# Miniprotein binders against Probable 3-mercaptopyruvate sulfurtransferase (tum1): the designs that were tried, part 15

Target 1, 298 residues: Probable 3-mercaptopyruvate sulfurtransferase (tum1), of Schizosaccharomyces pombe (q9usj1)
Amino acid sequence: MFSVGKKISFILPIKGVLQKLKDNAQKTVLLDATWYLPTDTKNGKKEYLESRLPGAQYFDIDEAKDHKNPLPHMLPPADEFASYVGKLGIDRNTNVIIYDRKGFFSSPRVFWTFKVFGHEHVFLFPNAFNAWKTEGLELETGEPRTPKPVVYEGAKLNKDLVASFDDIVKVIESPDAAGVHIVDARAHERFLGNVPESRPGLASGHIPTSINIPFTETTAAGITAPKPEEDLEKVFSSHGLTDKSVPIITSCGSGVTASVLFAALKECGFKDVRVYDESWSGYGKRANEDSSLLATGP
Short names: E, the ipSAE of ESMFold2; O, the ipSAE of OpenDDE; V2, 0.75 times the mean of E and O plus 0.25 times the DockQ between their complexes.

## First folded at step 10 (miniprotein)

Design t2 (from r3 with L17Y; at its last look DockQ between E and O 0.97; V2 from the best seeds 0.83)
Fold by ESMFold2, look of step 10:
Structure t2 (fold): chain B 298 residues (1-298), chain A 81 residues (1-81)
Amino acid sequence: as target 1 above (298 residues)
Amino acid sequence: ELTPVEKYIIMAYWLFYLAREYLEEGKYDRALQMVNLALKYAHRAHELSKKYGHTDLAEEAKRLIEEIEKLLQEIEDAMQS
């Protein structure tokens, strides 16, 4: 029953999803994590309410957050995470299978969130709607279910999966001694500082010492799925990431696409990967006030 | 590694479970929708298993159809109450 300390694939094809439903139906929750950028006209909650994988619950990253922090999508306190997922029928022993309509965009953020709070049985289902349709399986429409709330015990933030601003400062102040790779998932022109950020008040550029791996390098066209593991390894090695024991901190605009890189790195066996939760939304404001925090160009 | 017969029987069990959950929530229209879909998949599994000579799976699908039909009756009874 225990799998602690072993590498376990957490990215499931539809056959793996169906096997989970067969083995543990009453202890399995399908979780719709569909979310879109504010510049997108689509709305994930609206789409979930119109149709979903049968029985899926909705995880709203804009609701399950630290409401006392003005930054977008910051991790909630552990007790608020526990309360939120408990209302979705999720306890510590629940197999949680997370998808999003785009395929592999916002679901890794929710996957990371569960990992941060110590949830062991959490999985990603990329390209879920296309896979479901291809197998001839019907979606659910109409009023979604409201599961009985359960108690989620033992939620505790795992600091080994989260990087703070102070962690970033330690790296940039002593880069050789730190031995940490900071990896920026944003589009290349944002990293270079060649275009303004969409949010006002943010510097244009990147964290000093960081490297740029736009998250789309790790996905199939249309952001529908991660690339196969062999191709992911080539992407990371082409950017100098070959030693899987070296610590990595991923960053982006607000923590969503940094989590795509987190999932891709973990799938390739990188041992020590953290997400910088506030990402550029917080860092970029500080960099406007302190030039030692800002780099531009390649 | 799942066969077409196994796919439909897994989905029938999953939808049967969901139908029972909807019934407990008092969402009778949703329960009815789920139980009818479960029945559709169970019948498809039964038809395919007989077509391909999978005797054990055909017997399982038949028993599942019977359980789903009992749940359908429970849902219809609840709708009258």
Scores: ipSAE 0.727, ipTM 0.908, lowest interface PAE 1.1, mean pLDDT 91
Fold by OpenDDE base, look of step 10:
Structure t2 (fold): chain B 298 residues (1-298), chain A 81 residues (1-81)
Amino acid sequence: as target 1 above (298 residues)
Amino acid sequence: ELTPVEKYIIMAYWLFYLAREYLEEGKYDRALQMVNLALKYAHRAHELSKKYGHTDLAEEAKRLIEEIEKLLQEIEDAMQS
């Protein structure tokens, strides 16, 4: 009887969060990764300054990015990542528990980022604020803690978790040989190319051979949490994703919601999942110049 | 499932830790807020543990209260200096 070792889920309920706080308070960092779309009137950092989980630090995806790349939310260099998280009091051995105010929207991007740089002890806490309130726990207000800076050692980009444009092209050129599924997390109408892109210079449509799984199909209403694993399995199966060994590349508009799919797929045990970091922000520009890169319709 | 007692004990420890961190940072007002909240949770834990007959948890909560009170005194002393 192979004891299917209970895969310690990187998705933690409040009980799991509290347990980590109990077991290793000094090596645990709660990380607020609240981010909103630029079109939203809300500001994650502002909200963090107003209220947060006690002791939480803030991870700003608009700061922790490659500033030399004109595309939104591109991964920072490893040294810049290390410097950034080191200032948050995070080292290689820190238990990092990531949440966001929506529940499961931007936190997966930060989760993926930590994984990309080889951080092992990183977790997601879905629906954190609601869970906290439900348990009768109070939030922190006022000036946040200033952590003591630490040195984050050994940050190295794991290419196995990041897909490039070249990786996408390889799939398009040899779909049968590659055996790779490209999954687009964008809304269906965007995928079809039925609506104009909000950003100028982007084609409307999708990557040839890609399948559409809007990230909202993997989340509870309001994007508060991932769906239960059983429901996720149904969603993925309905789209032909049954073999957990088949390589998957996720894409979206700017790499944020692609990470939601990443987290959901990983929760279901998919072994090879990469995020196309450029996503449509990068790809759509290229497709606008080269129609061979563009597909429309279903 | 974590019992309410366990939950409050855990939170008391966490907030106690944070209070110490704030004290070290010289943020006495923040330290005071955290320590007071820690004390609140520790007392809740103590009361509930007694109510439910959890003697070991009651003793733990009591010890924690004592430690938090010591820290509170340290914070207050620091604020007066």
Scores: ipSAE 0.838, ipTM 0.943, lowest interface PAE 0.5, mean pLDDT 95
ESMFold2 (binder alone), look of step 10: mean pLDDT 87; pTM 0.859

Design t3 (from r3 with L17W; at its last look DockQ between E and O 0.84; V2 from the best seeds 0.77)
Fold by OpenDDE base, look of step 10:
Structure t3 (fold): chain B 298 residues (1-298), chain A 81 residues (1-81)
Amino acid sequence: as target 1 above (298 residues)
Amino acid sequence: ELTPVEKYIIMAYWLFWLAREYLEEGKYDRALQMVNLALKYAHRAHELSKKYGHTDLAEEAKRLIEEIEKLLQEIEDAMQS
């Protein structure tokens, strides 16, 4: 009986978080990755300053990005990532536990980012605030801790986790040969091209051959947590994603919710999952200029 | 599975550590907040451990309370200086 070693899930319940704090408090960083859409009136940084898990630091996806790229939320260079997280007191051996106030919305993007740069000890804590309250634990208010800066060594972009536009084109040009599934996390109406894009100069529709799995199909109501693994399996199976060895590329509007799919797919044991970082913000511009890149309808 | 006692002990240690960090940073108000929370949880752990007959955990919680109280005194002294 090969004890299928219970893959320690990178998704932690509160008990798992507490266990990490017990085992290695000095090498554990709670990371608030709360981010809202630009159209939202809420501000993640502001909320962090108001209240957070005790000792939590803040990861700002609007700061930790490639500022030279006009597209939103593109991955920073490795050295910039290293510098950014080093200032948060995170080194290569730090247990990084990521949460967000919605529960499971923006934290997966940060999770993916850490994975991209080769960080091993990174975890997600869904529904952190509610879980914390349920356990009778109090939040921290006031000025956050200023961590001692550390050197983050060995940050290197893992290309196996990032899909480029060229990667997408390869799939489109040879869908049968590539055997790659492109999964769009956007709302169904956006996928169909039935609604205009909020950003100017973007086509309406989807990448040819792509499958639509709105990221909300993989989350609990209110985006508080991923669905249980059993339910995720059903969702993915219903969309023809049964072979865990088949390469998958996730996409969305700007790369955030694509990471939700990334996390969900990884939870289900999919081995080869990449995020198309440009997502529709980059692709939609190209498709607007070249109709061969654009599909509409189902 | 972590018991409520264990949970509170863990949190007490975490907050105790944070309090020390804040003290080192010269953020005395923050240190005070953390140490008070730590003390609260340690006391909860102690009470629950006694209630459930967990003698070892009760003793651990007691020792932790003593350590937290020592830190509290240090913070208070630092604030007065």
Scores: ipSAE 0.815, ipTM 0.937, lowest interface PAE 0.6, mean pLDDT 95
Fold by ESMFold2, look of step 10:
Structure t3 (fold): chain B 298 residues (1-298), chain A 81 residues (1-81)
Amino acid sequence: as target 1 above (298 residues)
Amino acid sequence: ELTPVEKYIIMAYWLFWLAREYLEEGKYDRALQMVNLALKYAHRAHELSKKYGHTDLAEEAKRLIEEIEKLLQEIEDAMQS
């Protein structure tokens, strides 16, 4: 439930995080969701083990995945999601506050994952480390805590938040009848087809009918935080996204930055937003073998 | 609206809880680090509450310091056993 006039936001500044700790400390888990592109030399799990927000647990999108699918970090089965988060001390009633070291990059992917499996008490904390430092608060180092495992009940995939390849095909085959916007979060040159993809075997280009909103248009100070809501609305309206009731499917390379757009759209009150989990990693492979699926240029 | 005093008190309670969790897990060095950080924030809250004349918060911070010091002693005892 978004409110345009009175902000009810899942994106928390540090004061909102502290308020959650005040209200329900023993049922709050801070999650470090730091993940880096394969081309980056940094490792999120290694950084978590060196330092973290006090008490934080680590959510690894490359462990909590569908291990039977060769595509990168695809959503796990519901029972495996439940088992994974239960080992982190998270049950259905736990307040989950998610951050990443880049600021607002991989944490929206984990936020989306929780929403997909029906977890309502989930929040994003952008720019967490800088905010922590600014408030004079220290990071935790040394061996992390090992929470008591709990049972996570009732994890069920919400199909209203996930798009499949078949969903994409239906949109591009009948775009007027579908009435759905496909929004590509990748950098402009990748969308145009002007540069090769970093993952092998993928066509260069985009899904026919899709529009390009590189996720960095929705962030401030690089990728450290989302833009304020009023600026986000300007970004979306400048790309023709003004009707909050129109269905939107976000896509990117592998579902990470598509989730940044998901979070930004939901913050602005868009009612029907799905993430195409395969993104270009799955679609681009098919388009490499079937050029009828491929568009290039503007 | 949270005051600076309340922010430090909240963090002190959070770290106090974490220290107990580490102690239960037998991670004494971690428990010691958390309880000392909790104590640092509780003292900061006490100092600021006195500076700004917040008598109720100053008394709360003082009682919290006493509880944290009891836990510190429990942790030190466990480390020496």
Scores: ipSAE 0.684, ipTM 0.894, lowest interface PAE 1.3, mean pLDDT 91
ESMFold2 (binder alone), look of step 10: mean pLDDT 88; pTM 0.863

Design t4 (from r3 with Q33E; at its last look DockQ between E and O 0.93; V2 from the best seeds 0.81)
Fold by ESMFold2, look of step 10:
Structure t4 (fold): chain B 298 residues (1-298), chain A 81 residues (1-81)
Amino acid sequence: as target 1 above (298 residues)
Amino acid sequence: ELTPVEKYIIMAYWLFLLAREYLEEGKYDRALEMVNLALKYAHRAHELSKKYGHTDLAEEAKRLIEEIEKLLQEIEDAMQS
């Protein structure tokens, strides 16, 4: 069997964003996916209501979630995803361009969510506000649009993009046979087990066999943009990730920064990348109750 | 980087579409703000295209100004009803 194709970058500079906005064959929706850690004083929804890229809608990862699961912002059921994005004016054929005010932090989580439910025309716009201002383009203020709801058809969870706890257990039980890299996007001291987790009831440490690539190694100018692809290749190769065909599962605290690694790996052509949605929020609780699930140190 | 003329044409068109959507929502003040910004960008594109001798883009910008002005009148009419 053979594949024929050309990788098309899903990470758009402002030139690419503007070209999508002039495309009259496909509707375009801009999404503000700004989200802050609970300890931050900023609020993404409030900032969106004050100002936004013209016409942007707000995607709230803490609203578009599995409300039956106590873990933070777990993927919603497919029908609830469809209902949520349909209210934002998004159907299956809509070009969706996602930004966040930090630049390259929470927008990859929303990008991954769309990919999980089979949305093909989804893109990331890092460094959006700075790029917009540099081009002399005005933001929209005042009351935002209320888009006309549409029907989103065909949302179905793609298991090839999501890892479960059972998937993790299979890897750690037989690491040589599994042939899978588990990559932890958390800060190094959390990975080592040297600092307590912010959420109560979680063990300090990491998943056995996993390697640590703090997501900030993949970003430039703090977290405003991903590094250029050439530099991303160096980051991954320095951690032993050179074979683009080897399966990778990314993890973090709750699935947000693991999605930054997902996007960076996909940009570099890694073929088989999944996000472990529970991440440490679910795993760390289990590891607190079963020490065989816990590793510490480098 | 897109040229300033192309950038302003794209943004004028995008804001024109948004103004029409605000009009359909009955948000007339918002529609008025969007259409006026669209007109501002379209005029910038027209003046720059004439300055640099881009006759094809100048004609595109002029056509866009005419469409935006029609929408502006439509919005003003809706505000008076």
Scores: ipSAE 0.696, ipTM 0.901, lowest interface PAE 1.3, mean pLDDT 91
Fold by OpenDDE base, look of step 10:
Structure t4 (fold): chain B 298 residues (1-298), chain A 81 residues (1-81)
Amino acid sequence: as target 1 above (298 residues)
Amino acid sequence: ELTPVEKYIIMAYWLFLLAREYLEEGKYDRALEMVNLALKYAHRAHELSKKYGHTDLAEEAKRLIEEIEKLLQEIEDAMQS
């Protein structure tokens, strides 16, 4: 009877968060990772400055990226990541608890980023603001703290968590041999190619052989939290994802909602999950130039 | 589930730590705000713990109040210097 040791879920309820805050053995940093689409009128940083969980720092996905890459939200180099989080007062031993105002939208991207660089003590706090208010806890307003900079050591990109365009091509060229599932988190109509892309120069459609699981199928209404594990299992099973050992690559428009799927899949115990960082922003350009890379319809 | 007492103790402690950080940053107004909020939670915890007969938690809350008050004094002293 293999005692399936209750893997401590990286998704924390408010109780779990509070327990981490109490624990003096390790430094804990709360990260507000609130981000909105460029087309949205809301601004995550602005909202952070207005109110946040007490002591929270802001993680800006628009700043913590590869600025040399023209694609949106590409992973920064390891040294730049280290420098960025070091300035937030985060070192290798820091408990990092990530939330966003929407609930479970942009925080998974930051979670994935920390995992990519080998951070062990990183957690997600879904529906943080609502949970905080429900418990009668006050938010912090006014000028946020300025953390003392620390040195983040040992940041190394884990390639096992990141898929490249070349990785995608390998799957397309040999679908049966690769045994890899590509899962697209985009809306169904985008996946089908029935609607134009908002960004110029991108093809409409999906990666050949990919499966469409809109990320909203893995979240509660309003994207406030992931669905319970039992419900997630049903969702993934309905799409043929039952074997937890099968490699999965997630994709979306710009790499954000792909990370939502990453988190949901990891919660369900899938062992090999990678995020295609370029996602459709990168792939769609290539597909626009090469029709062999493009599929439409179901 | 965390009891209200435990929740308030944790929050008081967290805010206490935050107040110390603000003090170290020289942000005395922010430090004062956090320490006062910490005291509020700590006193609430103390009162509730007594009401519910949780002696150990009451003592913990009391100790925390004392520590927060010390920090308050430090902040006030820093503001006057």
Scores: ipSAE 0.838, ipTM 0.943, lowest interface PAE 0.5, mean pLDDT 95
ESMFold2 (binder alone), look of step 10: mean pLDDT 88; pTM 0.869

Design t5 (from r3 with Y13R; at its last look DockQ between E and O 0.84; V2 from the best seeds 0.77)
Fold by OpenDDE base, look of step 10:
Structure t5 (fold): chain B 298 residues (1-298), chain A 81 residues (1-81)
Amino acid sequence: as target 1 above (298 residues)
Amino acid sequence: ELTPVEKYIIMARWLFLLAREYLEEGKYDRALQMVNLALKYAHRAHELSKKYGHTDLAEEAKRLIEEIEKLLQEIEDAMQS
């Protein structure tokens, strides 16, 4: 009798969230990770200040980054991460439940960040606002609570979850030997190189040998939630991703939507998934200088 | 699977804790908001539990209401101070 160990899904429905809130044995922190593209008129922090899940804190991906790196949203140093989340009242034993206002857009990036630094008790709550409303629960408005600062111990970057440019180069130089799939979460037209990049100095195209799976193929309409696992399996299988033991590197424009793929792949049981943190913001610059790094078309 | 009664009890307790935190921070308006919501959910839990004949949950909800009301009084006293 193979006890199919109930895969404790890190993706929680509202019932799962409530169950975590019920459990007084562990501290739970709700994190609003709402972030919008720079081109969007909306501001996640502003919206957080207006309304949020009761007791939620805000995780700002624009603050919790490496400020010394000119690339957008690069991982912060471990000590800076620890300091940042400690100020949010999060320690190593805290249940961290992450949501965003879109539903499943920026929260996966924060989820990935926590995983990178070795946090075990981290969860995603897709479509949080709608789920909350549907259950007849009210949002909090007004000035947020000020959490009591705590010390976050043991933050260490797990390199197994982060791909570097060098890792990408290794794959493209020896595709057959590496057995690694690079998956680009960007829109198909960007992947093909049919549209100019919004940022100057970036090539148009994709990483050689990479597969395009727009992250929207893994989400419900409006990016409210990941597709059901069965549907995700179909999506990944349709792109040749059937072996869950094969290493995968996800990429996108700046590392945010790559994390959506990360979460979706992990939900499907893929064991080795890394996010290329630089993504096209870093790679596209390099490819602009070296055409051997650039592919266009399908 | 959580019943509606259980859901409201959980939320009432959560909001009760938040209200206490806000009180400690001296944010009385925020504390009041949370405690009022807590009461709302606790009363819903109590009503539903009675409706469905869940005696144990009804008693739990009743006790929770009493605790929240005590906190409400503390908040009100703090505001008048």
Scores: ipSAE 0.823, ipTM 0.938, lowest interface PAE 0.5, mean pLDDT 95
Fold by ESMFold2, look of step 10:
Structure t5 (fold): chain B 298 residues (1-298), chain A 81 residues (1-81)
Amino acid sequence: as target 1 above (298 residues)
Amino acid sequence: ELTPVEKYIIMARWLFLLAREYLEEGKYDRALQMVNLALKYAHRAHELSKKYGHTDLAEEAKRLIEEIEKLLQEIEDAMQS
């Protein structure tokens, strides 16, 4: 009665990308989600306009955001998300395959964004440019295509994938009763409070009760790809994350690398994972004003 | 597992679709670039399929080449208008 099936992952190697193009070419959009930290001199949109995977559209995290919120690249309103992706030729039936030039850095944030608004056919393609070159496939240059806009129906924020500050406070106030792991994707020295944050006005430290898994522990060859699932499971178990049913909230500086952890945890079968979209950008301001919200050290 | 022949057929079909989209947008230089790359991959698939004795894929690649050549002509005609 039960069919024999392969494990189906949303993290696709180039063979998986090609199989999607074979099966669903007319309903597939490749997305370049390349984004760099504000302190970087590179520009993802400029790089996209120079070259891209053939047919790729660009998803700009800093354009597709809540423009009324002063915090960096917070999730947009659902109707603005729908309008934005509709201009890229994406409707609810579209297979969306997301890459970024760093490999596995900003593309998980865009993946999470699609999941938050209820888009189920969304996939990650890590290390895309190197994989493309290794297979002898050419990039597209010149003026990118402009697909006809489509209507995106039914975008609605799924609160089960997003954590609020109130969710964090509930964990801090009653950690045993909450039963939630807060996992900080930032570099260890930032978590400890040993270095100032690059954004002004933020406390140095971490959310009380949280554990630190710098997102680079989940990646291979720097940040070009996620580790294989078996190695990811070892990373998480070494930090006490063994029960796949325990709720997890990921956090970082602004929600980008927290989404790397989101993708890695989901790949390992963790059932209840949310991203704290404000991350330290919002929390650190509050902790700067209220030291009861702040922890430092291990 | 995808063979090198299948990879090139998949990519030729993908580029063929992109070429048609560029043609519909009136971006004829881009359409021409995409259709020529599609043709290059289809020929590579045809050559490899003959080398490896993949008779069904060789016939598929041949039909794809003909389809792509028809689109190339459509693009060239549009450029002359």
Scores: ipSAE 0.665, ipTM 0.897, lowest interface PAE 1.4, mean pLDDT 91
ESMFold2 (binder alone), look of step 10: mean pLDDT 89; pTM 0.881

## First folded at step 11 (miniprotein)

Design u1 (from r5 with L17Y; at its last look DockQ between E and O 0.93; V2 from the best seeds 0.81)
Fold by OpenDDE base, look of step 11:
Structure u1 (fold): chain B 298 residues (1-298), chain A 81 residues (1-81)
Amino acid sequence: as target 1 above (298 residues)
Amino acid sequence: DLTEVEKYIIMAYWLFYLAREYLEEGKYDRALEMVNLALKYAHRAHELSKKYGHTDLAEEAKRLIEEIEKLLQEIEDAMQS
């Protein structure tokens, strides 16, 4: 009788969050990772200042990035990440619980970022605000706390979780030999190349050999939470993703929704999942200059 | 599964912790807000524990109330200073 060890899910219900607070309050940090598309009128930081989970800090994906790279959300250097999270009171042993106001939109990007730098104790709290309210708990308003800065040690980029453009090229040049699936999280019409990209200078279409799984297929309505694991399995299997040992690279427009797929795939037990950090913001420029990099249609 | 009583006890402790942090920061208004909310949850836990016959939880909640009240006094004293 193989005791299927209950894989402690990194996705926590409210009860799981409360349990973490009970067990290790002084070493737990709640992170508001609310982020909206640049075209959206809403501002995550502004909303954070208005209301948040009690004691939550704000993680700004627009600040915690490589500022030397012109692409929107490239990973920061390890030392900059360490400095940034250290100021939030996070060290290597801190339980980091990440949420966003939409529910499961931008928080996975921050989750992936922590994993990339080797943080072990990181969790996602989907649908945090609604869950909090449902349990009759109050939000915090007013000036947030200022955590005591700490030193984050041992930040090192795990390349096994990040795919580069070169990694993509290797797949498209030898699809059968590579044995890697590229999964595009973008909307179907964008994938097909039927609509223009919002950013100038980007080709319309997708990476050759890539599979389209819009990230919304992996979430509940309104992007409030990931679908249950059973439903996720059905989604992935319907797209031919049944072998959990096969390497997967996720991509999207700017690397945010690709991380939603990352989290969903990891929840389903896929062992080798990488995020193509440049995503279409970087790839689309290259494809615009080289048609061999571009596919259209299904 | 965490019971409703345990939920409120946990939250009371969390908010109590936050109140102390705010006090250390010199943010007395924020500390006061947190400590009052902590007290609210602790009282709720105490009431529910009694209602459900959880004697141990009731005693824990009672002790927590006393600790929160002490912190409340400290905050008030700091504000008058």
Scores: ipSAE 0.843, ipTM 0.945, lowest interface PAE 0.5, mean pLDDT 95
Fold by ESMFold2, look of step 11:
Structure u1 (fold): chain B 298 residues (1-298), chain A 81 residues (1-81)
Amino acid sequence: as target 1 above (298 residues)
Amino acid sequence: DLTEVEKYIIMAYWLFYLAREYLEEGKYDRALEMVNLALKYAHRAHELSKKYGHTDLAEEAKRLIEEIEKLLQEIEDAMQS
């Protein structure tokens, strides 16, 4: 019962990042995963091109996607993931440390993507720019490096980390027998169905049986960092999530903030967490055409 | 627990590595910028290590400065060619 050693977290403070650089400089890649909602005036790629942590490569979730699927940022095929990250100088043995400029917003989506394809050495660096500045370290500006491409071997989708629409239907058709919690990371008013979705053709509401934990409940001071583990456990327990063995499927608008919940749940030791990749972007269209798929209200 | 000296040594090694990568890519202005920053951090580490009496780290920082200066010369030579 007593732990002889501390749990090794995939969420690194700056000193943990520096330790990775010390141990394996040539095998470490910093990834800028900055992404903004379509309604935002900022652009992550433009910001990366202007400044970045030294040597960082940019991971574009709107480029590294299934281009044959009209839904936003759906996971790419495994071979296309491998080709994409290989061009960034990442092979299976690379330590990948992921940050975003908002702190803890889009970087968990990229973390999840790497985990889905079986990448072992992947980590999150929340609040990266503020931490860098506080330590007196300079950013890199000017033209970024173009790494020498490498071959990424063995990318294979891990079905234990991804939920499909059929997985969702099984839960809502037999909720007691399924024993799965569906957790919606969207803002409460969207969950209730009290506001229209910005994208046309989507129902307003939520997946039947799901509970709402807006992702901002798991973050500190806006979205700069996750809450400490002790506070995360309180957030989840206050919503009835106390049994770490129960399966959980996270959802949101398009899979980005569902991945924030994924990371927070995994940090707290939840053993079986999947992200519903299409999220409301796909489900909401189906629910608009079939009201049996739609719930509203608390 | 990483010390302030170790922070600057780690960053100097990291920037030295990046400078060499830029040099191999033929991005000489970028390589020059990175190698000069690496040198700045290595000198800071050397100064602090001497101040704090960390003889082993001071010697490491001195050797690192020498390697960075060699790379700086390589970059300057490449820019003339």
Scores: ipSAE 0.696, ipTM 0.896, lowest interface PAE 1.1, mean pLDDT 91
ESMFold2 (binder alone), look of step 11: mean pLDDT 88; pTM 0.869

